# Miniprotein binders against q56419: the designs that were tried, part 4

Target 1, 326 residues: q56419
Amino acid sequence: MEGRTLEEVQEEVFKRHGVLVPKKELEDLAKALEEAGLLLTEKVEARLKEEEEKLKRERPMRLAGLSYPEGEREARAFLEAFRASYPGEGEEARVLLMPHLEPSRVPEVYGAALAALEKTPPPERIYLVGVAHRPLKEKAAALPVPFQTPFGPALPDLPALQALDALLPFELFNTPLAFREEHSLELPLFFLKGRFPEARVLPLLVARRSPELGEALKVVLRDFPGLLVLAVDLSHVGPRFGDTPLTRTLAEEARRRDLGFLERLAEGEPEAALAFLGANPTRIDGVEVVASLLPLLRERKGKVLAHRLDLEAPTLSAVGAGTLVL

## First folded at step 1 (miniprotein)

Design b6
Fold by ESMFold2-Fast, scan of step 3:
Structure b6 (fold): chain B 326 residues (1-326), chain A 103 residues (1-103)
Amino acid sequence: as target 1 above (326 residues)
Amino acid sequence: TREEIEKLFQELLQTLEELKKAVEEGNDERVKELLKRLEELIKQLEALFKDSGDPKIQELFERMRQVLEELKKAWENGDKEKVLELIDKLKELVHEMQELAKQ
C-alpha cells in the first residue's frame, strides 16, 4: 500500500544525507505537490473529455505517414507491395487471423493475409476483433463511428453493432478513448479497407476473456453474415516485455508456441490451442480473443499461411506474427 | 533493459517538474540546463526503442521531439505561458510512452 509519510521521508533524508529537513518545509512541499497534481489532473481530464467528444463523430488516422502512406495512390502501391512480398496463393477465409504488428517488420505475413482476401468473396461487413492496449470499462468494447483510412472512411455497420449491443450483458460502446490510439484495429483495417472498400466494419476490442461476446457474435453473424478477422500478435519475448534478453532457446520456444497455437486453431480445436499454451509464458496476446470467440472457431478447419518471429535488436526482444485462414 | 527504461522515464518526469519550477521562477540559467538534459534523456530513451514493433511508440518519439523544439523556441521568444503549456504536453506524451512501454 502507501508506506511513505512525511515522517518517513524526513527519516530517510536524515539517514542517507545526515540532514534533518524541518517538518514545516516538508509539509509546504507536500501541499505544493498536491496542488500541482490537482491542476495536472484537471488539465488531463479536460483534454480526455475533448478527445472523447471528437470520437463520437469519427476515428481519425493516427499512423498515416508512419506505418502506411497518407495519400490514396501511395497507399495502394504500398498495399500491393505487401501482396507481392508473399509468393503463395491464398485460400478463401470465413475467419482470418492476421497480425497488428508494424507491417514493415513482417511484410510476408501481411502479404499472406492479402492473398487470402483475394480468394475471399467481398463481405458486406467485417467483424474486426483486436486487442485492447488501453483499459476498457468492460471486457470488450466497440466504437460505432467511421474509421478514416487513406482509401476513404470505413463505415460502421450500425444495425449489426446495435444487435450485438442488445445481446450483451454490458454496454458495448463503453470506452471511446480506448479507440483513439489503437494499432490492433488501425493497421489491419488499412489492409482490409484497401481490399474491400465497400465493406462495413464492426471495430471490436477485447481486453479480457468474454465468452458472452462470442455467444452474442454467433447469433449476430447468423443475421448479419460477414468476415471475422482476429487481429492479434503472437509471442512477445525479451526485456521490452518484462522478460530476459532473447536467446536462441527463447526464440525457438516462442516459435514452437506460436505454431502450436496456430496449428491447433487450424484443426478447429481452439480449446486445445489454449490448453497447449498453458500459462501463456511467451505472452501470445491472441489468447484473450480466441478464448472470447470459441463458438465461432470450433470445428472450422483451415491453414497457417505464414509465420514470423521478428527480432527487435536494440532491446533483444521479439514479437511473433502469423496469418491463419479458417 | 526494463530497469534502464524505467529509470529514464523517472528522470524525464523529474526533469520536466524541475523545468516547470525554473520557468515559474524565471531562472534562465536553470531552464537552459534542464532543456539540454531533456534532449539527452529523450535521445537515450529513443535509442532503446529505435526498432520497436509498436508504431505508436515511434509516433510518440516524433511528437516528443516536435514539442521539445516548440518549447525551446517559445522559451527563446520569452513566451512563458506557451513554455508551461508545452511542458504539460511533453509530460502527457511521456506518460503515454510509459504505458505503451509496459506492452
Scores: ipSAE 0.000, ipTM 0.234, lowest interface PAE 14.5, mean pLDDT 85
ESMFold2 (binder alone), alone request of step 1: mean pLDDT 83; pTM 0.815

Design b6v
Fold by ESMFold2-Fast, scan of step 3:
Structure b6v (fold): chain B 326 residues (1-326), chain A 102 residues (1-102)
Amino acid sequence: as target 1 above (326 residues)
Amino acid sequence: TREEIEKLFQELLQTLEELKKAVEEGNDERVKELLKRLEELIKQLEALFKSDDPKIQELFERMRQVLEELKKAWEGDYKEKVLELIDKLKELVHEMQELAKQ
């Protein structure tokens, strides 16, 4: 009944249809609907439990056939098309910031990331840090299982993950179900696995600012060197995000905020990058990741390779995306 | 807006339960009314719940596909299949509702 009383429902039906439905019949109907809901809830809970058990063994592809091709040959051609969309040469990356929104929306930005990976020696492991789109039990989480891709499974770096877990004040492997449907890891991983098929991965999600994660990662990276990837989107503007409909002025402001943020990161000044965003840090989902990883970003200089503001025309909203190498 | 989205989920689930009853009772006029209501609610939900998550977009496409199959099954007088499709649509709505809690 949507939080309405049965008396209110009865009154509305009478006003609209001129029929007075006995309250007892409405009560009986409400009980039947509630009972049916309980049975459906049990079925949903059973399915979630089954999915959680499956996630102890592997993380299957969820976006294959939608955001990228399922077959290896088609996936290779897809990567080449994205690389070709970016005319630049890229630069070697020790830290790579890349987007996680739908690749077809910003092909040049993903192409710039591919160009950077082309100049980067194959790492033994990739620290892939995405943004949690579902609640985590802790500030951050990881899933220590193979992630399926069209290029074969991306294998977890178990020794490095265990070393990280040991240094954290919370259990790292705390929310497996949060990884079931997580495009901030799956979409960047598709590109990373295509370029570095032998690299193992540490799939990490940040929900809230965790400076202890950055401190622990600094220690782990010393013993287990690898490529650090921040898979984050930039400005979120328009009605879908609580703003007025997108105008040219608001779009230009978003582009300037994105570029100012990225350029300060490129100067090795992550605190200045966060300060530049001022009172609206939550409009860029990368804020919590950058704030968590400060020890890994300070004094690392680099270059912004690409930036785009993707327009979502039906909602007059937009999401920014960029590629930064450090 | 978020409160409107939550209300739309509740209206969708209630409309599906009412549709199931109308089908069982053979109330053709009520079935036609509820099918149009479902289509309107799904369109309203999709307009308000635009997401960067491709999985959410896929779920909306599946919901629309199931609704169209449901309409065809009703027009073809396949009562048992209509009831099956109503249950499938309920499951998709619950799956979308879980994702909406992000």
Scores: ipSAE 0.000, ipTM 0.188, lowest interface PAE 18.5, mean pLDDT 83
ESMFold2 (binder alone), alone request of step 1: mean pLDDT 82; pTM 0.800

Design b7
Amino acid sequence: DVEKVAQEILDTMEKALELAKQTGNPQVIEIVQRAYDEVKKALETGDPAALFAALAKAAAEIARLLPEDSPLREKLLELSRKAAELAKKYGSQEDILKIFKELIEVLRS
ESMFold2 (binder alone), alone request of step 1: mean pLDDT 71; pTM 0.641

Design b9
Fold by ESMFold2-Fast, scan of step 3:
Structure b9 (fold): chain B 326 residues (1-326), chain A 99 residues (1-99)
Amino acid sequence: as target 1 above (326 residues)
Amino acid sequence: SEIEELTRRVEEFVKRVEEAMKTGDLSKMEPLVREFHELAERLRELMKDHPEAQEIVREMEKLTREAWELFQRGDFEGALEKLREVVKLANKLMEIVRK
């Protein structure tokens, strides 16, 4: 009976391709691949454990030289160019919603965020809430280490992070590796650190809606006041995201969906904003962040400063981005 | 053809790797690593008598090695970009063989 599985593979290859592969060759190949797979898995596990240990000390830049300049002087000029791309004036923000997609795709939207930060008094700390692009062991996570930027390290607010951890029913510092490659924090942080170089940061990721996070943050913000930043992108449409190819009509619908969502948030009605998205709330990656932070968004009125649906012609796809101050 | 079948499987493999990378679940990577090595070997076997395509296969092997090195170093985006280049080369391989 030994080798029955390989006999079945041999028979299937013959049936489909008209060639009979000797079972010994298949057995030798399967054994070599099994060993190679196990060894590679062990090496990957060891490397990830090493990276996790490094993340206990600091979070290095991953996108420097790619999405923003690595030198401080060049980074400053880059940031000022984004501000200049937005012709309007900002509004003071207690809560700022800004994007986290590639900044060069939507410079006016990041410029609007910078304009809002210019009107905002320097906060002692920034609660930076992004979207987890890797699994978290819990619904949310934080990493309590310095995040490197071209403007120097963004230092963690350890007392505020510890206060938050104490109020949550789960360990807040639960998945360091999720922060290794996380543009939803790194890209907004570049702009925030450039504008508020002395502010400490609470880098937070949301994977699934966590009402307990919003309730805990409401308490922590009372004792540790600061700027709340929601780093979220809006509509994701087209084949790149599992949809049909983008048409003029679908692009128009996406723009209406984005603006309807933002306008309801601006009226202090986050539940209405979520309901407005209807059956497709997951197409806006910020829905889990907004759903988690409801207590902080209710009855807080503001203004939509900018919106763009960025078209990716080669894939017939688009991603929405916006700046909202509350 | 066998080449079209394997090229399609390479494309499906990249999609599955992208999904596994999103989850960060290394336990799901073991079957994918084994499948990748099988696909590379089968492409080499099919193209061994086609000199015009041999260089493309060699570049695919180089990029996949670089992808695994990047993955092992924790550069998941870099690894994914190398694997996307492998898919482009697989499509080019199919075009060259069909001529």
Scores: ipSAE 0.000, ipTM 0.127, lowest interface PAE 20.7, mean pLDDT 79
ESMFold2 (binder alone), alone request of step 1: mean pLDDT 76; pTM 0.724

Design b9v
Amino acid sequence: SEIEELTRRVEEFVKRVEEAMKTGDWEKMEPLVREFHELAERLRELMKGDPEAQEIVREMEKLTREAWELFQRGDFEGALEKLREVVKLANKLMEIVRK
ESMFold2 (binder alone), alone request of step 1: mean pLDDT 75; pTM 0.696

Design c1
Fold by ESMFold2-Fast, scan of step 3:
Structure c1 (fold): chain B 326 residues (1-326), chain A 83 residues (1-83)
Amino acid sequence: as target 1 above (326 residues)
Amino acid sequence: DPLEEAKKLFEEAKKLGDVETMRKAIELLLKLDPSEETFHIVAEYLYKIGDYEEALKYLEKAYELNPNSDIKKLMEEVKKKLE
């Protein structure tokens, strides 16, 4: 019980239910709850160790049957439906920025990404850079194992991952458990593997700005050329994210913020894109990824193919998503 | 907040299938907050362990405090297990 005395708990129960629970009964129950919590913690720790060992062999699907179909045939039809949701033609990508938001919420944005992939020659490898939603021991991490998908396992590019690890001032393979449930990698990977089934993958997570990651990746990409994918969402607005309820003005500001950011990236000016968001804390989770990858984004001109601010009416909140080709 | 701690402990134990920890959590919940919500949580635990007679009794208590179509539906499902 944090910050609560048993006497305070006794008073709360009396106020709510008109019953005075004997202090000894509350003490006995609190002790039993604490002992149960300690036992549960031990079980959680044991399970996490088991999962960590399992992750040394493979990364299983976690969102199959929830965000995408588990079966290969159904998954293919699902992917084709997303492509069909975007009426435009794609552009060839050397760098692709795409979302990791639940795909069903922004189908036309994922469709734009698929259109770009259709115009892109099959890469030998994909550098898939997502956002860590769990703490990492270092600024960035990778997991060098097959990632399961409905289209078969996405195999790691071990030589390229090892080359990257050798250039970094920290251990690259530092937090396997962060990859156990990571939608910023799993959701984009579904689409990437469906389009490029033979490509190997470097699954990378960024938790904090790592300029050394960008510098190392610039070197590795020269020796191991491939498609660079930034899997990032844009503005997060509203109570679901600790903000005030979404208004027309806040939605317009979010759209302006997203598009201004993307257009500056499309001009090959990533520092200007970051500066445009301002010095104030921003709600774009891709900021740390872009800030880490500056050397790879400078002087690469491209095009914004799609943008949407997805409205979540029940929570008066919104999340921005976009597709950018460089 | 011991009530919120007990609810959290119940949900975590439920995810792990730890029925003994669920039992300890509901014991505390029953003492701290004998509400419709607590009776519903207790009924979920009892249903999970196969004690359908007792589960039905707690659902009936919950329904008396706050008539709800979801609880009524659960009562009918539990009754089917008893026949």
Scores: ipSAE 0.000, ipTM 0.309, lowest interface PAE 13.5, mean pLDDT 83
ESMFold2 (binder alone), alone request of step 1: mean pLDDT 80; pTM 0.704

Design c1v
Amino acid sequence: DPLEEAKKLFEEAKKLGDVETMRKAIELLLKLDPSEETFHIVAEYLYKIGDYEEALKYLEKAYELNPNSDIKKLMEEVKKKLEGKLDEAIKEFEEMLKKY
ESMFold2 (binder alone), alone request of step 1: mean pLDDT 76; pTM 0.636

Design c2
Amino acid sequence: SPEEARKIIEEAIKEGDLEKAFEVAKKYGLPELVLELVERAIKEGNYELALKIAKELGDPRLVARVVEAAIRDGDIETARRIAEEFGLEEIVKEIEERLK
ESMFold2 (binder alone), alone request of step 1: mean pLDDT 74; pTM 0.580

Design c3
Fold by ESMFold2-Fast, scan of step 3:
Structure c3 (fold): chain B 326 residues (1-326), chain A 97 residues (1-97)
Amino acid sequence: as target 1 above (326 residues)
Amino acid sequence: DWREEVERLLKEGKYEEAVRLAIENNDKELIHKILHEMIKQGKFEEAFKLAEEIGDEELQKHIALEAARAGDLETAKRLLEKLGDEEAIKEVEELAK
């Protein structure tokens, strides 16, 4: 687009094809292309190579100063503010489902997760299972390096990660670059490290349904007991996600879908939770994670502590978030 | 209507049919959204072929570079070879080292 603005591009498309492309979506696409490094300049490639080398030693903070405070004191105050947003008491968690959505959008949901962590004995390790927002070479992946946080580095549990890798039919440490910018791990980890500073972590990403991951994790958890955390968002509705503009009816459907899913998980019936969603599994971030972890979720009863469908008025879109203790 | 049909196809994981319906209705924005979702799912070959079908070489290059960003350098090189983009191939090969 030689010398052209997004308004000019939008107008040209309308004139030639009779289609009005929303300016915001063109802006979002242009930003995504730039962020993805698609200009493929020598500088972009040098940055990617530098990031890959850095990821062999540590995973730096990407969202500090944006989604959470950079300094430890400010980060601690930030956590306490989120806890205060939830008026209830938590419950002990053996398995915790929490969101990875921008925390400021759903403070009471993160507050509920903090309440649960407050009632949970400090684990020696945390199995943190997030959703891959970038493609993986395999169905799942892990990065066996320290993850930086304002509360100090979250150290990897290398023996447990190696035990897991040995049981899988694919290489677990297969896509380091996918961890470079991954909020489904970084945002929950901020809260988990703030509450359990001594716990080691197994940072895991699921891209596609991997029953072998759940089976292997069940074995590893016997030898390396810890807290299992599913860091997943719920319904994604509206044009931002390739769907129709949000209506009251669609929002009500999304809330009903989210709660029905969570309540079935709370009854220890993860297969029923998946069946309840029917043919809409890709609209809930957590579907592939839950489907992968079935052996760890069966027969565990618990409680839904919080749920919210966060509305984004400018895009007529919404994302669901919830906290579930098992 | 056709947008409800696209929604149904996406719920069923039928991304190729969904994008074809968007093409038939000349909804460029929706085409790009569906292709982006396919890229997130690691469906690089399928997304590349659909971008080729609509004649969008910049989008084809984008898909190939997303494969590289995901660490699938061999797929990225193969797709860039189809485009004849020698400079991009050289830069992806540097990432492989």
Scores: ipSAE 0.000, ipTM 0.145, lowest interface PAE 18.7, mean pLDDT 83
ESMFold2 (binder alone), alone request of step 1: mean pLDDT 77; pTM 0.677

Design c4
Fold by ESMFold2-Fast, scan of step 3:
Structure c4 (fold): chain B 326 residues (1-326), chain A 85 residues (1-85)
Amino acid sequence: as target 1 above (326 residues)
Amino acid sequence: SAEEYVKEAKRLIEEGKFEEARELLKRAIELDPTNVDAWILLAQTYLDEGNREEAIKALEKALEIDPDDERVKELYEKLKRQLEE
């Protein structure tokens, strides 16, 4: 209707399809769409309010039956299959970088993370830092509720979360709805909960660089020691991500960029890692997480256990994934 | 239910009965304005009539409901490009 009169729309339909659509039917449709717009606003707002209230009690599984099995027994077998996909031994981690993309795409990389967790003593708590895929009211956020998994609920470390909140210049618990659908926390948490069933968690999302988050976390970790997990993917290349179609040369460049980034982190040089990425840091979704956590990554040496660039042939696109222990 | 109207609308679209399908989709949207399939099918009926502007508006509503729907996002971008051409 917009930009054209009803008479013009009627004439165009007649010319193209030989059908004379009565103006009343076009008017009735336009009115229904306008009325539906009002109902959509009211209904969406009501549903978001209900979902926000539910998130005050717990965070339900969203990817069970899709990215991992719903049942505990099946989930355990699934996790062991991922471990078996990695032929190497792990290393003890104080900081673990692992991916958050669909696990079936990079089983060896998740297997390497599991190998590292096997060598790591069970922590009292896990600081799980993911990437916000939806807007946050602040640069970072947390949700202080149990996160459901096939291995039982991952309980929040409320004292540590409260200590963190107290040190930040913004409200930490600021965007509950951002956690409703967030695979950068849910997918790593599946593996972490399977390995460390007794560990409490601090589920954290970073949307933009927050140096104050890194400074506060350094203080909190002193009083509440735990495992720091950076759940980040690496290069995003190809048309699916607003880039040119993937070629062999571009894939090799992406692999070199990923490995150069990870190797500099492994040398305890996170500023050098960020600088290495050059003019296009947005190709790696972990940039904002690493930039926020600089105080926790400096002078920690470690090892890159695995790296894969996963090709999505239909779209000529790829996503990089790696496992790094520090 | 909205889902029943959507299912019947799909059958009518397959038979080329776009006017009847739009009436059912209109009722589906009145019952559940968050039904992404209803908005996508409404866009499809507009495209079949050559009304790209209304199709894009319907797809924009689908994107508001589910911004990550690959079907909606891809179709919306293709339609925008065709308008420019």
Scores: ipSAE 0.000, ipTM 0.128, lowest interface PAE 21.4, mean pLDDT 83
ESMFold2 (binder alone), alone request of step 1: mean pLDDT 79; pTM 0.736

Design c5
Amino acid sequence: MDPEELLRLAKEDPEKFIEMVKELAKTDPEAAARLIAQLAQENPEVLIKVLVHLAETDPETARRLIELLAKYDPEAFKKILEALRKSGNPKAEELIREY
ESMFold2 (binder alone), alone request of step 1: mean pLDDT 72; pTM 0.632

Design c5v
Amino acid sequence: MDPEELLRLAKEDPEKFIEMVKELAKTDPEAAARLIAQLAQENPEVLIKVLVHLAETDPETARRLIELLAKYDPEAFKKILEALRKDPELAEKVRRLLEE
ESMFold2 (binder alone), alone request of step 1: mean pLDDT 69; pTM 0.575

Design d1
Fold by ESMFold2-Fast, scan of step 3:
Structure d1 (fold): chain B 326 residues (1-326), chain A 80 residues (1-80)
Amino acid sequence: as target 1 above (326 residues)
Amino acid sequence: SMKKVTIRIEGPDPELLLELAKEAVRIAEELGLEVEVRREGNTITITIRGVTEEQAKRLAEELKKKAEELGVPVTIEVED
């Protein structure tokens, strides 16, 4: 009843239901609703606390049966189908940029990532850096628990995560609930675990640019070498993302910005890639991740293996996806 | 008769999606109903079961009003 006088509530109830409720009864009802609202808030908080406690033990699959098959055999066949959708050969990766949007929308882009993983020696650990789709208490976060997949649990690299935490000016394990429903980690992890079943993982989320994360990771990678994976999508254009309906010109601009960004990264020039985007008018979500990881991307040359701008015809919108090896 | 209500909300802003999901949960819990909320990217699906026809109408009206206020498109399906 906030922002409404008891007179206004009384008048509305009378007009709609033909009953005149005394102000004293409305006051009692308002108090009961406030107390019920507080109790409901406490129940929600209790449920969130219970979910947070579960996340201290493991991170369950959320997209199994939706974005990928739940069963191991079906999941392996699914991976092979995606690999087969890309006719080219991969390149060895020290750093891999891959998408995190729905795989069925860009199978050849995920196929290119799988091709690169085939050419890459099995790493002892994977630094998997995604984009936070929920607020974090700090600029970045990690969750040091097993992540379930159809190929078995992806185990956390606890020594490397602790070494990283010790070097940061903030608590790394700061927002467990942000990992409950996070496709930017779950979807790439499905592919990574399918190809590197023995690798341990550092599941990292970036919400805002954190140069201190990149500096710390550079130190940790020296002592705990592994594969760095940037799980990011590219341009987001059209009404679904606040634009006008997709035109040929807007689609061309999105492709130009996606490729210009990736090509500059492939030249080992991440600052030039960020400068090229300027105000990021097509909303490439990788900018905060790249800005955080500058020390790991400078002077590292590579190759763009695939790029697609996927059209979502019903909404006249599109999302860019790419695979880049460095 | 008991109905099932499925609410599908799509939008680019996760905060607006969360606000609508919280509103649906609030209304369902005030009515003593169990509710399930699932999110995939920019889409939230809310399922409420054991709903009377009167409760389904109220849920649809209140959520459409909130969605209109926030400028977010919503699809509501009521089935037996």
Scores: ipSAE 0.000, ipTM 0.119, lowest interface PAE 23.3, mean pLDDT 83
ESMFold2 (binder alone), alone request of step 1: mean pLDDT 80; pTM 0.750

Design d11
Fold by ESMFold2-Fast, scan of step 3:
Structure d11 (fold): chain B 326 residues (1-326), chain A 117 residues (1-117)
Amino acid sequence: as target 1 above (326 residues)
Amino acid sequence: SKVLVVISDDPEFLERVKRVAEELGYEVRTATSPEEAIEIAKKENVDVILIDSRDEELIRRIIEEARKAGVKVPIILVVDPNDPEQVRRAKELGADYVLTKPVDPEELRRVLKEALE
């Protein structure tokens, strides 16, 4: 224990490893330590190492029964309901930008993504680029294991992942624990696997701007062609995100900011899109992903299929979401 | 049976939480406002309160009004995994347990079971 409270240990582990250890588990460990004379942090580290070893075999579903149904039949009906929520037709995508927030909050935006996937020939592989919500040892990471879904496991494209790793100046397969609970990959993957059950996946997380990732991906995509998916949310406004309460003016500014960003990407001008956001790019989590993937986004014209600013009246907050095909 | 009050502005999230909680023998009562949640807590023998909000003022208000009404049951707060300071702030706000978003169904099951002890 070394003078630490269980709450302090829990907080420190979360800060350093991105893992929230339940209080009961810490209490059980403290009781075992009393009998064995071991340090609590030493036991926590051993359990994190065990969890990391499990992730070398597969990545289990974490949001099944919460954000999407566990059963395949129910999951299929759920997915089709999202497609039905978007009245428009899709466009073929070589690059798809879609959200990763709770799908039921923006059903027509996910429906637009599904419409685009209907117009897209089935890819052999999907490069799924999400945002790291936990610390990574490097600017980016990947986990080369099957990701479980209600539609069966999404298998990793090992040759393409190895090619990518070889071209990067850092170890790509770092920080496996960051993938244990990562909705920016799990939620888009639900929809992608439902539409392209045979496609293999490269599950990638970006924590900080990595131009070297974009350069390496441009090379890998030539030998291993596939669908590039940017799983990013747009504006985050209000007290829920450490900002001022939502007003009509702030909501209008958020919509204008989101659409200006997306429209510039649709013109094949990702640098102009980033410049449009100005000096506070952290309000849109997609900024780091777009900044990393510049070589793949330049001179690609496309279309914004949907945009919504999802409003939370009780918290006076909002999150922007959009679907863009390039 | 045990009673869980869930405070969230997301009806789909509320319905999904209900499924997990009912597997553990909980009856779930849903609320979209602090006023609704406090009324439920006063009228029923509530065993656990789960709050899905990142608005610290709203969280503090729910906890303070519940305690003022004599409700001393465990409080579970859902926090943003992007902010490591949120775990500490959740405890400062009076939460007994925390869960990160996205919520793991196994983690939710474990926390709900622990809250009964």
Scores: ipSAE 0.000, ipTM 0.212, lowest interface PAE 18.5, mean pLDDT 82
ESMFold2 (binder alone), alone request of step 1: mean pLDDT 79; pTM 0.804

